# Ledger of designs, part 14: VHH binders against Type II methyltransferase M.MthZI (mthZIM)

Target 1, 355 residues: Type II methyltransferase M.MthZI (mthZIM), of Methanothermobacter thermautotrophicus (Methanobacterium thermoformicicum) (p29568)
Amino acid sequence: MKTTHRIYFKNSADMNELKDKSINLVVTSPPYPMVEIWDRLFSELNPKIEETLIDEEDGLRSYNLMHEELEKVWHEVDRVTAPGGVVIINIGDATRKIGKKFQLYPNHVRTIDFFFDRGYQVLPFIIWRKQSNKPTKFMGSGMLPPNAYVTHEHEYILIFRKEGPRQFKTEEERKLRRESAYFWEERNQWFSDVWTDLTGVSQRLNHKNLRKRAAAYPFELAYRLINMYSIMGDWVLDPFLGTGTTMIAAACAGRNSIGYELDHNFKDLIESRINETLKLSNEIVMRRINDHIEFIREKNGKYYSENYKFKVTTRQEQDIRLYYPRTYKKIKNNEFEFFYQEVNPKKERQSKLNI
Below, E stands for the ipSAE of ESMFold2; O stands for the ipSAE of OpenDDE; V2 stands for 0.75 times the mean of E and O plus 0.25 times the DockQ between their complexes.

## First folded at step 4 (VHH)

Design t5 (framework vhh_4orz_3)
Fold by ESMFold2-Fast, scan of step 4:
Structure t5 (fold): chain B 355 residues (1-355), chain A 118 residues (1-118)
Amino acid sequence: as target 1 above (355 residues)
Amino acid sequence: EVQLVESGGGLVQAGGSLRLFCAASGFTFSTYWMAWLRQAPGKRREWVALISSGEYTDYADSVKDRFTISRDNAKNTVSLQMNSLKPEDTAIYFCARGDLYSRYFDYWGQGTQVTVSS
């Protein structure tokens, strides 16, 4: 098994490297309109935005201009997404006071509207409630009604499907689909429309031209979504790649990937993360297997996996195959190939007993 | 209070052009996104073109590259330039107002008839 991963250091408003209808899954978290840490990025894309943030009343014009920049990317996403393909966008709304007006800027609504109006099916989506520490700052007038404001604690993982359900017409595709299945207990955890078990990630990046920024896109979030909405060997696109989370998660899940990132300074960080992840890649799949073994011991499964010699809850789980990237090759400055090994639960357990 | 009044409809031959206008009153026009929708006999109402308060535009696949939506905030008007018209474009065309923070249009005009002959 081999996967290919490419990074393009350019604005994803132009993805001419990608053919129409070539992508099976998009997983991304864009810069959030009206969230202050992204003001500079949006203003560099369109200098009118900086003017509107300083001089305009209520922020509506800034909000529109920022979404117009994102929608250039969404037009490309629409072009490259194959029929039956899924587009997943993790996005937060923004609370902000501009001029005299404090309000929430509903980024998720504008994003839904874009894809809905282009004929996508909006699938049941996920509210991601990041575990927050006890709030130390309150919005609005503190303890005094009516001018106190609700704390905004969640983001949206929006899920859009192009044209309709994906079809699997070849015997090889149907076999690969079965091998790409997830465990019953994973299905019950991952397909909840509320995620409360994943914390947000704060990243501090030390580099000449990089600002400190909060990242709300952890590896586990991308890894779940990729396993839920694609099969092994699919192509996963992230038009806002940043530190490489989607690419690394795709590699760990046996999927190919393509990422776009404006800031070339992320190149070395992404390569560093690849090396760190390879050291942990076996542990990722072994954690899934060990969690399953513990779960099934309590549950007493009805079916059996010949591949791994353990019981499973459903017939569909019998053909599950789990791989991890063992090595990689840098083919070009922006292109990597990963090579895989299938997990062996018996070997892992024997190894732990010897230590 | 809110009023949208369409004009510019008529009869045109296939391959011809027509420009529709919508005059808006009773609200702060510049802060709202505006759209054109159409309804052909026996068919569902469908949206055709959208323009935001920031002037980005989007179009239904059936009219892409043929229709152009634009707005004039000083005159409180939105217009739709329709080129290379086809018989299938025959419909009543409605101007609609959208709240930027809402997925749905909350006000429609009375419509203007466009008839494209073969």
Scores: ipSAE 0.000, ipTM 0.095, lowest interface PAE 23.8, mean pLDDT 82

Design t7 (framework vhh_7n9e_1)
Fold by ESMFold2-Fast, scan of step 4:
Structure t7 (fold): chain B 355 residues (1-355), chain A 120 residues (1-120)
Amino acid sequence: as target 1 above (355 residues)
Amino acid sequence: DVQLVESGGGLVQAGGSLRLSCAASGFTFSTYWMYWGRQAPGKGREWVSGISGSGEYTAYASSVKGRFTISRDNAKNTLYLQMNNLKPEDTALYYCAAYPEWGSYSHDYWGQGTQVTVSS
């Protein structure tokens, strides 16, 4: 097993390197319109934005112009996404005072409208309540009604599907789909429409297992979404790659990836992250296996894993195969190949199990 | 309300040390990758060092590896760059920048920067 990962250091409003209908899954988090840290980026893409931020009292024109810049990327995303493909966008709404007017700028609504109007199916999406510091500043009139404002504590993981359910027409595709399955208990955790477990791991397990935590929540978000909405060997695209989280998560999940990033300076950071992640890649997969074995120990499991001989809850789990990247090779300055080892739960857990 | 304020620059002799600080406000600091960039007179911007939100992962440009150490204090919303064995080639305006750990498109260095001048 081998996966390929390419990074293009250019504006993703132009993804000419990618053929029409070639991408199975898009997982991304764009710069958020009206969130002040992104003002310079949007103004560099369109200088009229800086002018409207100075002159407009209510910010609506700035909001619209910023989304027009993102929509250049979404047009490319639409072009490259294959029928049955899924587009996942993590996006936060912005609360901001411009001039004399304070309001929320509903970025998620504008994003939904774009894909909905283009005939995508909007699937049930996820509210992600992110880890944030306890509010120390209250908006509006503090303790006095009615002019106080609620705190903004969540982002949206929007999920769009192109044309309809993906079809698996070849035996090879159906086999890869079965091998790419997740555990029953993972499905129960991951397919909730509210994610709060990444700010504090919610577990059904005894006290000793409560120390297991999802420390790198952006990695875990991308990793879950990739496992939920693609199969091994699929191509995952992140048009706003940044520090490489989606690419690294795809590699850990046995998927190929393509990322776009404007800042060439991230190249060394991404390569450093690859090296560090390879040291931990076995632990990521083994955590899934260890959690499963702990879970199934107390269950009346009806089926057995064909590959690993532990009990599973459903027939669909029988063909699960789990791999982790052992090594990588830099093929070109911006292209990497990862090489995989299949997990060996018996060997890895020998010190923890009487086998 | 979002601000990154760099400090700690100054004049130092070759072989000396400086510690730069970047005070962050207006966003959830612990969820952002932070990094230091620099711009020398007559040159473009170059990346120097980066650190993950948790502080678990760090990266360095080849030109500074082994001499500079990046760190952060999430309780104080502050990023640091410890610069040892400074060379005249390190003379530059040093900038601090933030990226969310998931997603980015590009960044502009946010803040006025802090000038580091290394004499021979």
Scores: ipSAE 0.215, ipTM 0.623, lowest interface PAE 5.1, mean pLDDT 83

## First folded at step 5 (VHH; framework vhh_7n9e_1)

Design m1 (from L10 with Y32D E56D H107K; at its last look DockQ between E and O 0.46; V2 from the best seeds 0.00; counts 0 for: pae O 10.0 > 2)
Fold by ESMFold2, look of step 5:
Structure m1 (fold): chain B 355 residues (1-355), chain A 122 residues (1-122)
Amino acid sequence: as target 1 above (355 residues)
Amino acid sequence: DVQLVESGGGLVQAGGSLRLSCAASGFTFSTDWMYWGRQAPGKGREWVSGISGSGDYTAYASSVKGRFTISRDNAKNTLYLQMNNLKPEDTALYYCARGPEWGSYSKYFDYWGQGTQVTVSS
């Protein structure tokens, strides 16, 4: 098994390297309009934004111009997304004072409107509660009414589907879909419309390396979303790649990926993170099996894994296969090819050292 | 309560050296990627360097590679940036951050400190 991962260092408002309808899943988090740390990025993209924000103090116009810049990317996302493809956008609303007027700027509404107006099905999406003490957290108001504001504690993970449910027409595709299934308890945990901060969730005694950064936030979120909304071999796109989290998660999930990042200075960081993740990849992927074995130990499962011989809860779990990237090579500038090994739960558990 | 406190900035002649420190508290320092970023007057923030929790993996922006060295002391919960062969364009407010995030460089890193000013005179 092999996957391909490409990085383009350019503005993703132009993704002409990608064919129409070639992408199965988009997982991304753009710069958030009206969040102050992004002002310079947006002003570099469109100098008029600095004028409306600073000189004119026109919050609504600034908000609209910033979204116009993002919508150039969303147009390209729409072009490249295949029928049945899924677009996932993590975005937060902004609370901000412009001039003397304070208000929330509802970025999630504008983003939903863009895709809804273009015929996407809006799927149930996720409220993600943020860690406290981040500089973007709005703490709310004091004790005196009526000028009261709630603490702003969440972001959205918006989920859109293009042109109805994806079809799997060949037996090879249907087999790959069955092998890409997730465990019953993972489904119940992952498919919730409220996700809280995941810190402290990894306290399992038998997983001594669960503290590793590769399982850290937001890798865990990207990894879940990729497993939830794609199958092995799919193409995953992140038009705002940043430090490479989506690409790294796609690699660990056995998906191909493409990332766009405006700042070429991230190249070295992305490569370094890829190397760290590759060293830990078996552990990252085996975590799912180890968690399942812990779960099913006290359950009377009705079915068996065909590939690993442990019990599973449902018939749909019988064909699950997991692979981890064992090695990679650079085959072009900013392109990586990963080569995979299937997990071996029996050998891995026998060889694991207690430290 | 996460706290990051930068120090070690100052005025330095071009070609000189400085060593920045970042004292960290309120989280398990040894498990997280840590980063340095900088912001020149009137410019956007830019990523400078990063180091894995173990210290085994490092990365640098093209403009500083070969001149700056990131390191960490997990026993002291301290992050360092050794800056050699400084140039006037390195003049900026330098700050440290933890963990990778989605989005562009500023959003991708949580910046928790006030920063420490580095000024390089020609």
Scores: ipSAE 0.374, ipTM 0.770, lowest interface PAE 3.8, mean pLDDT 83
Fold by OpenDDE, look of step 5:
Structure m1 (fold): chain B 355 residues (1-355), chain A 122 residues (1-122)
Amino acid sequence: as target 1 above (355 residues)
Amino acid sequence: DVQLVESGGGLVQAGGSLRLSCAASGFTFSTDWMYWGRQAPGKGREWVSGISGSGDYTAYASSVKGRFTISRDNAKNTLYLQMNNLKPEDTALYYCARGPEWGSYSKYFDYWGQGTQVTVSS
């Protein structure tokens, strides 16, 4: 088994490299409109944004102009997404004072409206509550009503489905789907409408390389979503690749990926993470297996995985196969292939002891 | 309160060297990925280098690779950037930032310092 990963350093408003309806899953986090750190980026795309922000102090106009830039990308996302494909966008609302006016700019609403109006099925989204190490800041008039503001500590994971549920017509596809199943206990966790655990101390302790802060697009977020809404061999797209998190997650999950990044300066960083993926992927898979083993010891599983020689909760888990990339090859300047091995918990433990 | 304070910037001639420091406080430094970024006049903020909490992993922008070295002392809660063979195009305000994971995009950085100015003359 192998996966292919491609990186394009260009504006994703033009994805001419991709065919129509060629993507199975989009997982991305754009720059958030009206978040100050992104003002310059948006202004470079459209100088009128700077003018409205700074000169006119017109937050609404700025907000709209920024979204217009994102919507150019969303149009391409729509074009390249396959029927039955899923589009997932992690986005936060912005709280900002423009001039003398403080307000929340509802990026999630604008984004939902875009896809809803185009016929997508809006699926239940996830509220990602970030455990911010930030001290609780009271905004507004403090302890005096009515001018205080609610502390904004969550982001949205918006989920859209194109043209109904995906259909699996071939036996091969069905097999891949079965093999791509997740454990029952994972399902219960991942398909919660509120995520609060992505920044958990336990992940920090066990995976030095995956230490995630609540305020970032963490690897685990992408990894979960990819497993939830795709199968092995699928194509995952990130129009805002950034440091390559979605790509790495896709690789770890045995999915192909395509990423766009406007800033070519991230090339080296992304490539450096490719190498890191080999180690990380094995650890992740082993963690999943170990977690399951621990879980099932406490629970009487009704079914049995012949492949991994442990019990599972449901019949659908019996065919689970977990792979990790063992090697990779750069085949082009911006194209990588990962080669996979199926996890063998006994073998892997032995190999670690011998090193 | 989380604080990041950069120092070590200055005026240097092309080909010269500088060592930047970032003093961190208000959080567990050793568990966090740290980054250097810079912003040149009239340009956007760009990523320069990153280092894992343990220091085991480092990365560099192509523009600085081979010239800059990122390091950290977790006992001192300090991040460093050794800059060698400086070029005029390296002129910028340099920031240190806290990030959640390896290769985090700048939008996900929790905190930035005020920056230290590096000016490289031709």
Scores: ipSAE 0.006, ipTM 0.299, lowest interface PAE 10.0, mean pLDDT 86
ESMFold2 (binder alone), look of step 5: mean pLDDT 80; pTM 0.814

Design m2 (from L10 with Y32D E56D Y108T; at its last look DockQ between E and O 0.04; V2 from the best seeds 0.00; counts 0 for: pae O 15.4 > 2, placed apart)
Fold by ESMFold2, look of step 5:
Structure m2 (fold): chain B 355 residues (1-355), chain A 122 residues (1-122)
Amino acid sequence: as target 1 above (355 residues)
Amino acid sequence: DVQLVESGGGLVQAGGSLRLSCAASGFTFSTDWMYWGRQAPGKGREWVSGISGSGDYTAYASSVKGRFTISRDNAKNTLYLQMNNLKPEDTALYYCARGPEWGSYSHTFDYWGQGTQVTVSS
C-alpha cells in the first residue's frame, strides 16, 4: 500500500491544481474572522479590512469582508468536492469589542449559511469544548445587570455532505470500506455531538509512555475525523494546512492528501513533523488495536476478527485492517509517497519499559 | 493555567549573540512541540523555530536557519533560542508558544507568552 501527499504553498482561493469533483473529504480550520490574531492575515488579503477595523471601527463590515475572503476558498472547496463527499470545517465564533460596541461575531452561522444555501446537507455537527488556556473575558458591567457578558468557551466542527450519501458500487470499493471500519467503542466515543475528551489527562496516565501519546491533541482531532468520514485510499484536502497536522493524520489513516498553505516558511516544519510521525507511526496506529484488546477483554463479543484473532462487537468490525506508514520518499518538490506495513498485534504485545 | 515567561532579550550590536529562555508551566511540557515566534513593529507575527517534545526534531524559518538554534530542557520545563550573527532585521518582540493546535490557523500557535524584546543595532 502507498499514499500520495502534496503541498501547495499558495493562497487556496485558487486551487487550479485540483480537478473538479476529485476530493472525498475536506478537513480544515480556517483563520477565524474577527479573532484579533488573524487581523493581519485578513488585511494582507484585503487591505480594506484594516481600514474597517481601525479607521471606521465597523465590526459588521469587517466581519463581512473577512468572510468574503474565506468564501473564495469555500467556492473552490465546493468545486473540488465529489458527490457524496464530506466537508468538515472547524471554526470558532469571535467575541470582540470594536470601538464602544461589544458583540459575538457568529462565524459558524455564516459558514453554515454558505454551504446550506448551495444545497449541501448540513449533518449533525460537534461542539468541541476546547480547554482555553487564557480565555478572553469581556466583563461589560461586571457584577451589575443587565450589561455583563457570558464568556465564550467552545468551537464548532461543522459537517456538510454534498449530493446525498456516498455510494460504493464495486466489490473492491466495498472491501476497502469494510477494512476501513472503526471499532464499536470508537464509534460510541467519536460520533457524539459534544467532544470534551481531547485532553492531556488521557495522555498523562503514565509519563513513561508519553511517546505513545506524542501526537494526541492536535493529531487526534484530525485522525478521528478522517477515520469517521473517509475510507483508505480516499483523497483528503486541507486548504489551510498550517503545520501539517491533517496531512500527517491522513497518512497514519492510509488516506491520500493535499494541503494548501500560504506561508512557505512552514515547509521545514512540516517535513520535520513527518519524520517524527514516521518514527512513532506503528505505536500511533497500534493504539487503536491495544485499546480494543483492553475493551473487549471483559466483553462477550458476538463476532470475530479473522485478521487479528480477537473478538469484536459487531459484524461490521470483522474485516478491520490497520496499516502504518513506515517510510516515505519525495517524488518531487513538496510531494511525498508513503509506504505502509500492516500492524501485527502479536509482535506488538511487549510491555513498555519504564527505565 | 498555562504560563509561558520569556526572558533574555536586550540590545545587541549586529553580528552579536543572545540566548532567549522560556519558562513553562501549567501543562505537560515534555510532550508538546514548542515554538518561537516574533513580531517586528508594523509587521505581522512570524514563526521562527520549532522543536519536538523529545527534542529530536527541529525546524527553522528560512530567514534564521543556520544562525538560530532551538533547544529544550524537559527536566526544567524550559525552552531556549540561541541567536547568533544577529542582524537589524531580527529586531522584534520574541514570543514562545506551545502548539500548534489543529483547528486554529497556523500563523499563531495554541498559546503565547508576553514576549521579550530583542533590538539589533546596525
Scores: ipSAE 0.388, ipTM 0.779, lowest interface PAE 3.7, mean pLDDT 85
Fold by OpenDDE, look of step 5:
Structure m2 (fold): chain B 355 residues (1-355), chain A 122 residues (1-122)
Amino acid sequence: as target 1 above (355 residues)
Amino acid sequence: DVQLVESGGGLVQAGGSLRLSCAASGFTFSTDWMYWGRQAPGKGREWVSGISGSGDYTAYASSVKGRFTISRDNAKNTLYLQMNNLKPEDTALYYCARGPEWGSYSHTFDYWGQGTQVTVSS
């Protein structure tokens, strides 16, 4: 088994490299409109944004202009997403004072409306509450009503499905689907409508030439979503690749991926992470196996995995196959291949003990 | 009509310096990402450097990083490439390009100039 990963350093508003309906899953986090750290980026796309923000102090206009830029990307996302494909967007609302006016700019609403109006099935989304080590700062008038504000500490993971549930018509596809199953205990955790266990990765990129903040969500977020809404061999797209998290997660999960990044300065960083993927992937797979083994010790599983020689909770788990990349090859300047091996829990444990 | 006109190329000895210029017209220069690319004999086009509209963001191919500096003057609609410590492998036709991509895929650029020849002798 192998997967292919491609990186394009360009504006994802034009994905001419991709065919229509060629993507099975989109997992991405765009720059959030009206979040100050992204003002420069948006202004580079459209200078009117800077004018509205700074000169006119018109937050609403700025908000709309920023979303217009994102919507160019969403149009391409729509074009390239296959029937039955899923589009997942991690996005946060912005709370900001423009001029003398403080308000929340509802990025999640605008995004939902875009896809809903185009016929997508809006699926239950996930609220991601970031555990902030920062003391809860009250905003507004303190203890005096009515001018205090609710502390905003969550982001949204929006989930859209194109043209109904995906159909698996071939035996090969069905097999891949079975093999791509997740454990019962994982399902119970991952398919919760509120995630509280993932910490935000503040990636301060200390590189002079990199934008100060990458819209980087944690690896686990991408990894979960990819396993939840794709099967092995699928194509995962990230129009805002940033530091490459979605790609790495896809690789770890045995999925292909395509990423777009506007800023070419991320190239070295992304490539470095690709190099680290081998180690990471093995650790992740082993963790999943170990967690399951621990879980099933306490519970009497009704079914048995012949492949991994442990009990599972449901029949659908019996065919689970977990792979990790053993090697990789750069085949082009922007294209990588990973070659996979199936996990052998006994062998892997022995190898770690010998190191 | 979009026009990009490169200048500043020539023959230089290894270790020498050149400054390329690209005069842009026919579009709003200050809002667009601009790029330098090059094509060596027998090789495909490759990107060399890119710069955002405001100049706040710059990027370089690994082969030229630390030696080349891209800049722009939006008031003059001009893109620059300062090339220091030139090597024979830098010999190529250098192009000025407008968006959307810098990298290995020259076909993704919107517009190219005619190019200016840079020859570095050993």
Scores: ipSAE 0.000, ipTM 0.221, lowest interface PAE 15.4, mean pLDDT 87
ESMFold2 (binder alone), look of step 5: mean pLDDT 81; pTM 0.815

Design m3 (from f4 with Y32D E56D G99P D100E L101T; at its last look DockQ between E and O 0.24; V2 from the best seeds 0.00; counts 0 for: pae O 7.8 > 2)
Fold by ESMFold2, look of step 5:
Structure m3 (fold): chain B 355 residues (1-355), chain A 119 residues (1-119)
Amino acid sequence: as target 1 above (355 residues)
Amino acid sequence: DVQLVESGGGLVQAGGSLRLSCAASGFTFSTDWMYWGRQAPGKGREWVSGISGSGDYTAYASSVKGRFTISRDNAKNTLYLQMNNLKPEDTALYYCARPETYSRYFDYWGQGTQVTVSS
């Protein structure tokens, strides 16, 4: 088994390297309109934005222009997403004062409207309660009504599906789907419409989960979403790749990936993170097995995984197979192939006991 | 509460050196990649350097590679940036940052520390 991972260092408003309908899953987080750290980026893309922010003090117009820039990327996302494909966008609303007017700018609404207007099914999405230490906290009049404001502490993980449920027509596809299943207890944790377990990962984990968390918080978010909405061998796209989190999560999940990143300086960082992840990859993937073994030890599961010789809760879990990327090679600049090995719970358990 | 406080900036002559510090609290510092970024006058914010939680993996923007060294002291929850052979184009407000999930930019939690390099 192998996967392919490609990085294009260019503006993702043009993704002409990608064929129509070639992507199974998009997982991304864009620059957030009306959040001040992004003002320069948006103004460089469209100088009218600086004028509307500063000279005109027109928050609504600024908001609309910023979204028009993002929608160039969303048009390309729509073009490349296959039927039955899923688009996941992590985005937060912005609270901001422009001139004398304070308000929330509802980035999630505009983003939902874009995909809904183009025939996507809006799936139940996730409110992600993020730790709020950002300096953008607006309290208004504090303890005095009515001009006090709610603290804005969440982001959205919006989930869209193109053209209805994906179909699996061949036995090979159906086999890959069965092998890509997740455990019942993972489903119960992951498919919740509010996520609080990733907020303050180091500070908010309960005692029973302390030994279960091996990967850094951004990786865990991407890894979860990729396992939830794709199967092994799928193509995952991140048009705002940044530090490479989606790509390394896709690699650990046995999916192919493509990323677009405007800033070529991230190349060294992405490669360094790939190397770190490979050092940890077996442990990362084996954590799912180890967590399941602990979970099922006290439960009377009705079904059995012949692959790994343990009980499972549902019939759909019987064919689960997990692979970790053992090595990679650089095919050419900015393209990698990862090579996989299947996890071996008996081997890894005995190795852990040998001190 | 996550808190990042930058210090160590100042005026320095071209060719000189400075060491920036970032005091971190409110999260498990030792498990996260940490980053330095900067914003020069009249320019957008840019990533400068990153270091893994263990310190074993580092990365640098091409403009600073070979001149800047990122390091961390996990016992003191402190991130450092040693800047050598400074150039006028290094003049910027420097921020330390914690990762965000998917952003091109990192979370910046402080006011930054000004570095000014005279020609």
Scores: ipSAE 0.450, ipTM 0.817, lowest interface PAE 3.2, mean pLDDT 85
Fold by OpenDDE, look of step 5:
Structure m3 (fold): chain B 355 residues (1-355), chain A 119 residues (1-119)
Amino acid sequence: as target 1 above (355 residues)
Amino acid sequence: DVQLVESGGGLVQAGGSLRLSCAASGFTFSTDWMYWGRQAPGKGREWVSGISGSGDYTAYASSVKGRFTISRDNAKNTLYLQMNNLKPEDTALYYCARPETYSRYFDYWGQGTQVTVSS
């Protein structure tokens, strides 16, 4: 098994490289409108944004203009997403003072409206609550009403499905789907509507020559979502690739990926991470297996995986196959291939599999 | 809780050198990519350098290539940045960060260490 990964350094408002309905899963986090770190990026796309922010102090106008830029990308996302495909967008609302007015700008609402109006099934989204160690839990006025405001500590993982549930028509596809199953305990955790166990580190990568690119979401976030809403061999798209997190997660999960990044200065960073993907993938697979083994020690599983020689909770888990990339090859300047090996529990766990 | 504590900053003349350190705690340091970033006055934060968990792979911003060297000691959970041939444009607050947990909101940044390069 192999996967292919392609990187395009250009504006994802134009995805001419991709055919219509060619993508199975989109996992991305755009620059958040009205978050200051992205002001420059948006202003470069449309100088009117700077004017409305700075000169006119019109937050609403700025907000709308920024979303117009994102919506150009969302149109392409819509075009390239296959029937039954899933679009996942991690997005946060912005709290900001423009002029003398403080308010929340509801990016998640605007995004939901865009896809909903175009006929997507809005699926239950996930609230990602970041545990901030910020001492200042109290934003706004002190202990006197009414001018204090609620601390904003979460982001949204929005999930949209195109044209109904995906259909698997061939035995090969069905086999891949079975092999792409997740463990029951993973399902129980991942499909929660609130995630509190993932910590995000906010990094501003501002290089004089680099567009202020906002921080990528955590690897685990992308990895979970990819496993939840795709199967091995699928194509995953990230229109805002950034540091390459979605691509790395896709590779680790045995999925193909395409990423767009506006700033070519991220090339070296992304490539460096690709190089490290081999070790990372192996660790992740081993972690998943070990976690399951620990879980099943306490719980008597009803079913048995012949492949991995341990019990599982459900029949659907019996065919789980976990792969990790063993090698990779750079095919082109912007194209990589990973070659996979299945994890061999015997070699790695015979001593622990007294289950 | 994830903690990152930067140190080693100071005032240096152009052409001088500094070595920054970042003490990490609250996570498996040895498996994570780590990054240095910086923020100059009036500017946004920019990435400076990155290093893989094993230390086998490093990356640098074009502006610092050939001058800065990133390294790590996993036994000590410490990240380093050797900065040579410093320039006034390198003046900034320097931060260490985990690349796998990028948030558009700076929730897990250390306090940073100030580097000032005089002409």
Scores: ipSAE 0.017, ipTM 0.359, lowest interface PAE 7.8, mean pLDDT 86
ESMFold2 (binder alone), look of step 5: mean pLDDT 82; pTM 0.828

